# Miniprotein binders against a7ua95r516to809: the designs that were tried, part 46

Target 1, 294 residues: a7ua95r516to809
Amino acid sequence: ASLSLLSISDLVPDLQFIFFWMSNAIEILYFIQQKSPAYMQTIELMDDKAGSKESLLSATISANEEAMTILEEVIMYTFQQCVYYITKTLYVVLPGLLDCNPFGTEPSSEQCRRAAGVCVCAVCVMPEAVRRVVSVFQTTSDLLQQYQVHSEIQSQMFAYLFFFTNVSLFNQLIDKGPARGWFQRSRVLQIQASVKILLDWAKGAGHNHLAQKFFAKFCSTVTILASPPQQLSQMSWKALCAEHPSLKPVQLHRILTQYQLMAELGPLPIWQPSSEDEAYIYRTVDLLESFENH

## First folded at step 4 (miniprotein)

Design xB6
Fold by ESMFold2-Fast, scan of step 4:
Structure xB6 (fold): chain B 294 residues (1-294), chain A 106 residues (1-106)
Amino acid sequence: as target 1 above (294 residues)
Amino acid sequence: DTSEELRQRIDELLREAKELIQEAERLMEEARRLAREGNLEEAFELLKRAAELFIEAIYLMLEALRIAVELGDPDLIKEALKLLIEAIRLLLEVIRLIEELERELS
């Protein structure tokens, strides 16, 4: 029987346990790092009783180095286990974000009324597919807070989770987008709205800088695809490359080609790659991102 | 606190830590027995409990180490640090056993 973990809620007991010992290992390491100089000084300040001071100092240094090495190994193993389970769950829920309609979950026109020049809507709820992704990040944040994991480790965790999410979403959009109709303007606007909900969560959680850094590629892709034809057609290849430095030439060319096809731009001027970038447009092996790109 | 009161406190902390380590090791042995019998789920629960006890023992040893530094006794610092390292090694062994059980479950 395969242990297929389909929900973050199913993982909470296992993650809770891993975070519990990870937090303790980090605190122990910090204590040893802070107290190690005092231990050495204490031995050095003692009278050489029984002629064993030198041997005792050497043994204490060795024990301290061994303790730090073992603690670093424990922290690494527990961090890797957390990443494994969380990303496994994310991988299952992320495709739904590209296929949901945040506008379709809004109140009907009957529930949205104009009063005193303002549109009043009775209910507005996050799409279920977006909620599942946000729940993974929120549960991770809650566990890190519950076990008081140091902010540096929290930042490393979310940096990796955002990196993973960006690669997964980008690869799915580029690989499956044409067949799924995800490059159609109406679908792109739905994707953009869903991504904004995710980014707003990250900002609220105090991770805005990490989200902007690690979502750059996917955000650039969605921004280009959501651009009005009038605005995009006025930009040169060089200007697009400068505005979207996270995109490789082959990736930018693929995105623009799909935009031209889906927007039915007709015989409008083709975006011409620079002579420096032209050779890279034919490197299909560089089209998709690697999950090992760290 | 007097030197005598601090030494008595260290002795008590080390005694409690040794008791927790012994109980955690007993749970590890029971978990290995259950794993051999194919009861992987119960073995996993016992390993989680063993980890909790090792972590508790680690905190007691950290407190003992803090007091040993305050006393300026290098022999007590060495003893507390050695026991701390042993508890951490056993915690790492529990982590490795849990990883092994998870591989067998899938």
Scores: ipSAE 0.015, ipTM 0.314, lowest interface PAE 7.3, mean pLDDT 75

Design xB7
Fold by ESMFold2-Fast, scan of step 4:
Structure xB7 (fold): chain B 294 residues (1-294), chain A 106 residues (1-106)
Amino acid sequence: as target 1 above (294 residues)
Amino acid sequence: DTSEELRQRIDELLREAKELIQEAERLMEEARRLAREGNLEEAFELLKRALRLFIEAIYLMLEALRIAMELGDPDLILEALKLLIEAIRLLLEVKRLIEELERELS
């Protein structure tokens, strides 16, 4: 089913409902975990004239254990549903980031002045394709704040969203890039600029550490492809592996091969993988990234 | 806190939630009957209605539980927890039945 006509704003009512459920379930779970020991101690200190104390304590322990189990299931279910809706929207908008040109987008100074009171604003200089991706992240952040979701859960959410974005962009660039011309230097520089806008948003949102961790593979790929031929020709295979530890040997080899073809460098430079790394070059399963969060 | 108004509010929420749960269960039983008769489309609509009622009951129970915990009344906390557990379990059951019928109606 085509999702190309859907935006994050179309999903906001459903997401609000799910985040409301998640927030409430988390709050109740934490409250039970914190209050249960003190409450059970209070029951134990009560006078037991009719034997009702033992029955009440036993019933309370059983009910709290079931409530915690069910609340954990609800939290997991609602988290998975949020991830599903958000990543489904991201999957539709992410390919546009690889085709957009942020350098040619010059908004009128008058429009920016009227909108923000200052000419410099991210929205005015941001390409529409990048804005759609940022909008998904910003809406998610806004909903997490609106429903006062714990910072730990917020971090887990953005860790997964950044992981998903990185894998999606990397796989599309490696798999479709040659046919789409995305390895051409001018296009790589445009991709690099677009990625910087996403990373700057993440830094501003307080997620710089997560963004650095989960975008490492795609950022390394773009950095290599944007490097001048003179710089890359001076580096050994070992040096390139050391500078880009997030890339698997087969991935680094594919990137360098594409760089050499698009830069029209001919048969030079010669990058030779190690014997161990050479084994991975022949495994296609190691080329593309899995969407499994490990 | 000896606020009788808060206790009355909890009692009202618990009664309303019980009524919604009972209505939703009746819709589930009717849906099972219609499914056995081969009326899958009508069964699906009844399950969606049951789902909405369980969601509403859970909202009421979460509110009741929060108030009960604020009051520190052990009997009300236990009653609210039991109803919340029941409503959540039934919600998950309805969800699974809806997913099964969606596959059959496809």
Scores: ipSAE 0.014, ipTM 0.296, lowest interface PAE 7.1, mean pLDDT 75

Design y3x4
Fold by ESMFold2-Fast, scan of step 4:
Structure y3x4 (fold): chain B 294 residues (1-294), chain A 85 residues (1-85)
Amino acid sequence: as target 1 above (294 residues)
Amino acid sequence: DTSEELRKRIRELLLEAIRLMKEAYRLAREGNLEEAFELLKRAIELMTEALDIARELGDPRLIEKAEYLLEIVEKLIEKLERELS
């Protein structure tokens, strides 16, 4: 029962069926939206007996409203099902991205083979944990292409998937990071490299703008944590807020506090929020991101 | 039939076809592919009737609309046939 949740491939048959219905419902809805105004205008331009034109117009409006309501319900339901299954799979595989090492492993003797007296090592393209995440995005892209889903809906799908990924990674890093050692410089650089692989995939898939927009919070966090102490200590609180507008004041303060502890920058806090921002810094509820996007 | 009665009939046929498609989706999602296929065949009959009426009326826009919706239903049937085999 839990095995299928570990692989996007196990969900492909169910997803194919959902995309099948979603794609066709969208096409019918667009047709009604595009043709209805012309049809209504044709009715309005008719030379007709008093009252019969009004009756036909009323009946047409009612019929169009009912058809559109049904199609919109199908589209929303199928979109929600796709998002649910895909994000459920992502949630399982995303934590592994924070623990993997994309700079490569020292090859074992089994990974190094001799050919014509020369030692040849297997080339590793990307860490398995990163590959699992990329596989979810690639499978989604393939299904959207297979069923010729309009680019607007494709953009909405990836906007939500990137939003979900960003929130999940950010929350994991902030909540579990200290206990798991993720704030150590070497680990931050590994996380940065892994995220770059995801962003490069998104760029190659034509979603660079969406990735830049929806990964902003996690990217800002990793950028700060990877910054040299000399560079960060020269920046004011106001300047850091301006450079990282995606971070809430409480989030930025927590990140900087963790950075100061890891970098051993001395006893005094270098980055002090303004009085205007201070009210939000100690609000625990604002620290972690919500998966509800409004 | 008057032109207005014919246009009303076309709208009724198209809306019923859409309703059958929605019900077919529900059945197919529940694993009842055979019943879903039967509902889509009924939808195609309604769409074909709407197209015939649109052609009698001689309205190019209604003909285009009926042809487009019929094509969509036919594509849905083709996809379900592939899933059934």
Scores: ipSAE 0.000, ipTM 0.253, lowest interface PAE 11.9, mean pLDDT 74

Design y3x5
Fold by ESMFold2-Fast, scan of step 4:
Structure y3x5 (fold): chain B 294 residues (1-294), chain A 85 residues (1-85)
Amino acid sequence: as target 1 above (294 residues)
Amino acid sequence: DTSEELRKRIRELLLEAIRLMKEAYRLAREGNLEEAFELLKRAIELMTEALDIARELGDPYLIELAEKLLEMVEKLIELLKRELS
């Protein structure tokens, strides 16, 4: 089935039902956890035969445990369904971030529309491509708040959405960027500005910590590509790694190599690994692969 | 003693309904949506009976629990209807 047939607006009615289910399942789980102890104590205080009380208490405990298990499964199922549908929508709209120009775009009547509760004004320039991504995040936030979904689940949802966004943008930029001209300085600055709009939205929505954590790799990549080639060539390997801890040494090396080839001013000498640096890069890959296999 | 018997009956009905919901969830995960739907309809019948008895008994906890479970199952059925269509 084609992912491009899905829009966030088309999914809102279905997402509303799923978020309602998640919220209700959480509420029932909380109800059982909070009130079952008092209810069981009420049973213990009843004037009844000892064997009857023990049987009633045992049956109540079993029923509560089974109910809680099913509620937890429903919560997990509805969470997975939401993530699935929202990420399918993100997959379609995310590539637009790499091709839009936030510097040359002023809000028009078409661009000043409210996006799921977000008002775009003349001071807050937002390209249509960025607005579509923000709309997905804002709609998600609105639904989670409308149905009063627990903050921990909200955090897990946005952690996943930011992780997915980061991976999608990183892979597109690294794999297709050179051929699409995305490594040109003017394009990188446009990408950086577009990403800043997403990060600013996340901060306003109370998800700054999650955004900083899960966008770290893509942000580091864009920061490197926006850096003047002369500055990069003068930095030590240790300094480069220290500034970009979210990038694996092999990923950092790949980015620098591709940037050297695609530099806007033509091929410039940028950082080159020493024999020791090269050994470190290979050793780091081996260590990480060994760790992941265990 | 009749009050105690009614509480036992409510729990038996709710437990059976919950077991049907768990089995329906398992079937839904396996792609057997039609069978899941039939089990959830049966669960609604049991929960409705439990709610009726809870109201006769006047137990606020059991009434609220049965109402919340019934509402959840009814909406789960709606979700499954959409997946089937």
Scores: ipSAE 0.090, ipTM 0.511, lowest interface PAE 4.8, mean pLDDT 74

Design y3x6
Fold by ESMFold2-Fast, scan of step 4:
Structure y3x6 (fold): chain B 294 residues (1-294), chain A 85 residues (1-85)
Amino acid sequence: as target 1 above (294 residues)
Amino acid sequence: DTSEELRKRIRELLLEAIRLMKEAYRLAREGNLEEAFELLKRAIELMTEALDIARELGDPKLIEMAELLLEKVEYLIEKLEEELS
């Protein structure tokens, strides 16, 4: 982890520069795509002299394809750079989500001093850790709007950011959760409330479908850990797998095993994987989700 | 045909300008702002030549394309000059 906290605000100048390049390349690409058909029709209507019409048409197609390829490379590169800087910032702020308490939010000492006598601000303030994550998403949204980036590219960017956030939170919870006490019910409920704030932000920003899709794994994990022991003990392995299709068998088995240990359920319930899943669990050592899913 | 040769030249000039823009972006990201600035200035020269030829041909589509590319490169140069200052 980083020893230094890097604010999203510190990256805005670099991000603005990259968004300028990306926006420019996108507009040029769309211009070529829109004007190309009309130009091709113009060539089709020309007199054909010794096959020169077909030669000119082929040359025009090649030139347009080369220009589009170069622009697509610029768009891809600038998109990847934006994602790199934004996810680097997310990586630093995301672990704080797992430790914050949204149920009893109090301003920091600095905020309290500045807001002395202002109770309304204290009541409405979300946890600092959640605010930092939301700030990254909001700043990204603002930049995409400022440079009028097409909605499809906006959706792709948030798909990447939500995917990264989901994987990071899931891996942190699975890898460090038991040692940090994050699997304890009270802590899980706090995590669930914090995640709800992120999902509510995404819904408000028009990205509800993306958030539901890309947060599924982490949400399933938190839902299981927040479930009453009695409810989970009544479900078969097949039913649990059906309710949580985003979790791999090895991941589900690990979560349930940890839940059983923490809840002091004794020998019951014993969640037995199917024979196929048991073989998979036995073969698989790595429980963590990859940032590069095939 | 002269018209056909001129249209081919315009597209070659615009394509080369786009290549220079891509290379300039790479250099700017690596911190080589001075070289990036020189490449963008070269891109403007190529686009200006393409625009002049397009105007002489009276091809509205090529004129629009060259004008748009010029506008974008000029904007990028202004931004880069701010960084250099």
Scores: ipSAE 0.012, ipTM 0.443, lowest interface PAE 7.9, mean pLDDT 75

Design y4x4
Fold by ESMFold2-Fast, scan of step 4:
Structure y4x4 (fold): chain B 294 residues (1-294), chain A 85 residues (1-85)
Amino acid sequence: as target 1 above (294 residues)
Amino acid sequence: DTSEELRQKIYELLKEAMKLMLEAKRLAREGNLEEAFELLKRAIELMTEALDIARELGDPRLIEKAEYLLEIVEKLIEKLERELS
């Protein structure tokens, strides 16, 4: 409850400052990178009449290295701060995505607005929980564009945000799914439709390639869970692994085991790992977040 | 708490400074380097005020933010001076 009050809107002032800082640091770094080689060449071609050539070269190299280091640290720091605040907000709103029902949400005429004479139905059919997640991504996109952050950094930002979203949703589904009924076919179809809204937003924002790449694991998971029980039971372990390369074998086993229990496939599991594989599967699936990029 | 009001004032000063710097970038792209220069000088004044308040408040995070932003503006001014020469 307490954390539910923290919204992306509350972070906009902090994010504006950080994005502006990052944008300017990138621009200055680029300027130094473009000018430094030409200036050093000019010094190297100078006659050393006053004995100053080597001092000037040394001072220039030292100053450039110091400026580059500081700017790179500012860029990394501001990027990490943006990721921290945005993912902290995402962490609070993402679980709602797994509980909402996009099929039962009828758009209100009051919520539908015309844009250039055409009704924007995507906003109207979006459940509130999905809208909250989209709002975080849209606000991020708006701020990156407002402060003219370099496109490569924008791509890296959304790559990480999609990666975080994918891992968070996957871990939530695997960890809490059985207890909350999320592995039931009807619930999985609702989850799949909700995620499609996020993917459609990403496509509209120009990030389709990143979204397809970084949501692959969660998309594979919901595809398996949405599959008819007979179809899954007829496939070999090798075929299942080949069809879902984004899933680690231990993750695939956990998904199939839970699916079997919820879908009542019968007493025989699709795959039987060794006792050591079972221990590894349990430990791996229970890991909620990657600390690799902190 | 007056401390909370001072933090809000720091953010307002930094926001205004950022607005001036964005306008300066636009003017510089259009070739109006003199006007851009004047806006950056005003931005420095606002950021210096924010830094002084942050130091008085003793908030190391805000002090760090204001110090780095000042450094960035100083480098932007150097860049504009080189373009003018």
Scores: ipSAE 0.000, ipTM 0.215, lowest interface PAE 13.7, mean pLDDT 72

Design y4x5
Fold by ESMFold2-Fast, scan of step 4:
Structure y4x5 (fold): chain B 294 residues (1-294), chain A 85 residues (1-85)
Amino acid sequence: as target 1 above (294 residues)
Amino acid sequence: DTSEELRQKIYELLKEAMKLMLEAKRLAREGNLEEAFELLKRAIELMTEALDIARELGDPYLIELAEKLLEMVEKLIELLKRELS
């Protein structure tokens, strides 16, 4: 039954065509951008036969603009198609990351826990659910490198994939978390460990800056939920807003309310929103993030 | 044809070939590899004509542009051949 699920490896042949197309369109676009000015200068230095030079220059400019427009459309179209195929696969595998246990009871996991007990730094085994997510990122990286896609486009691709992953994980945790028990401290620590594996992969792949930027909301959420009650209760609402600027007031309020319930910190709110933020929270009922990249 | 008309013809041939490549991708994605292959062969013909005109004009920029696009189509054909075999 697991074979009924689409894996990233099933899409590799389709993605190879798209990445190859995109890579070559980018190379041709850059060729035009680099060589066209010198070509224009060559035309300008030619003998003028009753305005023939001006006509030729105008025609060349027009033709180059049309070619560049078509190439830009091809690049954008192929980029969007790659993103859609890759995010479709991510959508299927991401929920598993919230349910997996990197501290599992398998023999290999026991060995890693023993090593972590000796070393100060925690050692985690990569669960299959996390491996599936990492394989999507790794396959994307491999294809971008194989087809020599320009580094700027690679950065834009991973920016969007990290953005998508962040939104998907945040929305799923906020929306389904209470019913799935994901806000329980033991589950939060498992989620934190799994996310660390993804962030470590991103750092190793040279995308640390992008991961820090685009995972900010989900990382803030997990950081708050994993905080000890003694530590978190020392922070004011204003201090939490300042430390976690990626979270909207309504999202921070929901997270803190859930934390208070799970940590059994009593019925009365410990963190009081400012008057302005309280008014915003009362007006806003939608906690979830949009998949539209603004 | 004037040199300006020939240059415009080169760009029109390149534009049409690129549209055929885009349609070939759509067909390949849908599993219609044979039709995709035929469109890419047509794109090769258009690119070869563009390159011939560019060489006749002796325009180094257009020659290199046409050569790069021809290489792109040739590589796409190789990818399709791997899928068909």
Scores: ipSAE 0.017, ipTM 0.448, lowest interface PAE 6.0, mean pLDDT 77

Design y4x6
Fold by ESMFold2-Fast, scan of step 4:
Structure y4x6 (fold): chain B 294 residues (1-294), chain A 85 residues (1-85)
Amino acid sequence: as target 1 above (294 residues)
Amino acid sequence: DTSEELRQKIYELLKEAMKLMLEAKRLAREGNLEEAFELLKRAIELMTEALDIARELGDPKLIEMAELLLEKVEYLIEKLEEELS
């Protein structure tokens, strides 16, 4: 099935309109918030003749509150539209990140340094699939900067985008990974290298804290799958749970079970939950993550 | 004018309209009702110009935003006039 928008570049004209209006609505709201208190104070300092001052003050407060409400709704609507279009594009390009091989393509030295300038990766290259994902984030950053959107809104935007990316990648890996061979060690190492390029971009862009926060679940999953069998076999269930607090016990159990199958390891009693941990696993029925931000 | 120049013009018209509305409220409190009403009329003119430019650009989102802000200006004018009457 062909999707109408496969590239972030195709969305740029639409996004420019939305970002322009979002930025302008924020600035108008800021103007009202900054000027309204001074104007209200000026009215309150007036001599009250025939009660007109109180009526005017009430009317001004009501009118400014209504104007701020409408502007806040416009800001929220335009923000949601930006997130919708950007995440729709991410949804299309993200699966490619799980299938690409950063070790199989020889880059030009300049492309490798430019794309991974913040990454000390001697052998990794930016695969086309990773470049598409990075391009979505870079274009978003460029548009936010071009229209001078406040830094707090920029942070909220990237928090949503990283949250969405994490959930999408985690769900795809858990749900489809076994059938796709993504749990095989060689494929996991490729995934880990690709994710590192994305995280290094985020660090270079000033979003390291957000990336660390919102990618924790997917990063824990990839870290476990990339671990040598001997290292994992020496850890108790309790130790694994403590090492990976971002994973629900049912998620951790599924990951370890698939890892054992893909690594051709026999059953390991060390990975059996205690009676308490087993009860906890069965208390959580949700294996996949929700796209709703709780 | 380029599309970007027209969008910038819409933005500037909307900002100026808000400034005029705040100044009109100040004048009304001072009892200068005639001048306040003239500024409110000017604010409507600027908002209407912004909407017309948005319609010329043909972007549904820009048109919707301009319409919402124009309705808000008209509402504020009505409320202020009611309070003063």
Scores: ipSAE 0.000, ipTM 0.183, lowest interface PAE 12.3, mean pLDDT 72

Design y5x4
Fold by ESMFold2-Fast, scan of step 4:
Structure y5x4 (fold): chain B 294 residues (1-294), chain A 85 residues (1-85)
Amino acid sequence: as target 1 above (294 residues)
Amino acid sequence: DTSEELKEEIKRLLYEALKLMIEARKLAREGNLEEAFELLKRAIELMTEALDIARELGDPRLIEKAEYLLEIVEKLIEKLERELS
């Protein structure tokens, strides 16, 4: 089957159905939560002539718990299905973000191009690769709003999507970046500009806090790579670690070492474990990030 | 394992009823009220079947649970009717 079939636009009808499932399951759950206290109060006010009050109360609690469990399972299942389809789409479009050039792209409209000296049109200059990623996030946001999915679930959805995006981009950059030329300063600045577009979208959509939290590792990486070597060399290892707490020492060391190999402008601070045991531990720690989340 | 089979059948019927209610809401929003109404009738039939199975199983707690869930279905139908007006 064609990879283009995984585009977000092609999946909208399926996603609409799944979001309907999630929204209605949440509504039923809240109905049960609202009705349960009132019904329990009614039982507590009843005459207990046959000892039936305790039995009825117990049965009601059991029924409500089982109904809520079933609905929570439906909500979880539909949430997982949405995440599955959306992240499969992201997987296809994310690598393009690392290869696109927002500085070299022509304006999407002649009006924006001709008005360049007077007016700036950010939308018209957005690279297609970045537009594809933004489109996935925007469509997700639109569907969550259209079906009035609870705000807590919306936040959990974007937390996961940002986490997935960050891990995917970080792993691609660290694993394949040197061979692909992505560690070259000009390419890093292109990547930084592209990521800025995604972060600006997230801020506009009300997800700034989530984006700052879950993109921290990748943002730290591109910030380091975009920094002048002289600026980096003037910082102590302790200071660099303090500025980039999202990076493990082995990850920070790898980034600086790769950057130094491409920049011939003097030495960068190089961290070394204080003991052989520490060196062994850090060398055996996973350099790449896991897609698992707690 | 007839008892376990009956419990799974009740859960299946509930799941199918939820599917029909969601599809009915979608169709109603698209202006296809006749088909939406037909799906809601099918949802009620599935929930009634679930209640009948619960009664056959003879578990008083499960019967009460099924009756309570049927009330929830009725509440959802009322909500759909209000949203369509």
Scores: ipSAE 0.013, ipTM 0.190, lowest interface PAE 8.5, mean pLDDT 72

Design y5x5
Fold by ESMFold2-Fast, scan of step 4:
Structure y5x5 (fold): chain B 294 residues (1-294), chain A 85 residues (1-85)
Amino acid sequence: as target 1 above (294 residues)
Amino acid sequence: DTSEELKEEIKRLLYEALKLMIEARKLAREGNLEEAFELLKRAIELMTEALDIARELGDPYLIELAEKLLEMVEKLIELLKRELS
């Protein structure tokens, strides 16, 4: 089977092994950091015969430094492997989030609810696509708790996962969104509702601060697309940039330009940049986000 | 051997084992998994010897340190076996 077809459940045995390895390395590092100084002091209190004490202290210090180095390397390696496998799974399930309807008003959504034995028309339910994304985050949380991974490392893990999710969703929306109709107001509202489900999950899991920080770019984007044209047309370029600091000037300009195209057939106000604003916008060339820089 | 001589020997064995682990890590990154595997087996031998001496000495710090390092090497070997499969 192709790796791109694997679910998070298929990866759990491999992830369990890597999390176990990481947890053990962290525990050993903690042991050395906590216990070694007291042991070193015990050696220092020994009688020194012909310099044997100095040799023993030097050897112990060297061994501890090398042990800490390799343990830190193992922790970093296993952390990166977990992130790799989890983000690879996210990459497969994330595009569905931009196409789904959490309000359940489409025929396919109605069929799914009837198949599940739920016969209601105007009820917000968690779409399958959103549930798949939440499942990846929940499985990660469960594994971190099962292996008692330190809370700081848990925070770093979710920081990376939220960052990856934000960048992936943003890049797909900017690159493919216009062609797929994702800039249409009805679709933007559906996307916003789906993202809210992810943010609510993060809050319940104790990661609200990380979610607010790392979803800022995508949240700014959907906020702009959901804003009334009148509001946007009355703001200066400087004010727009200040309100959305997570967006690069070229990204903000692309979003506004595409949003204005959606109003092309009506007598709606159009935002017009000044010559100075245009120069500022053109300073920033890259539209898509890099995983390396952010 | 005196208690101090035994402690010196334990630390020497653990130090040698750690050097082998660092070299094995380097070889694994270079794609030389077979030689990395052999170095890790040697590291287990040294750590097992250190653990035996530590248990005879009855030093709880050295016993726990040797046990944790041995466990770590065993898990690293399992990880490398997956790469070979």
Scores: ipSAE 0.015, ipTM 0.270, lowest interface PAE 7.6, mean pLDDT 74

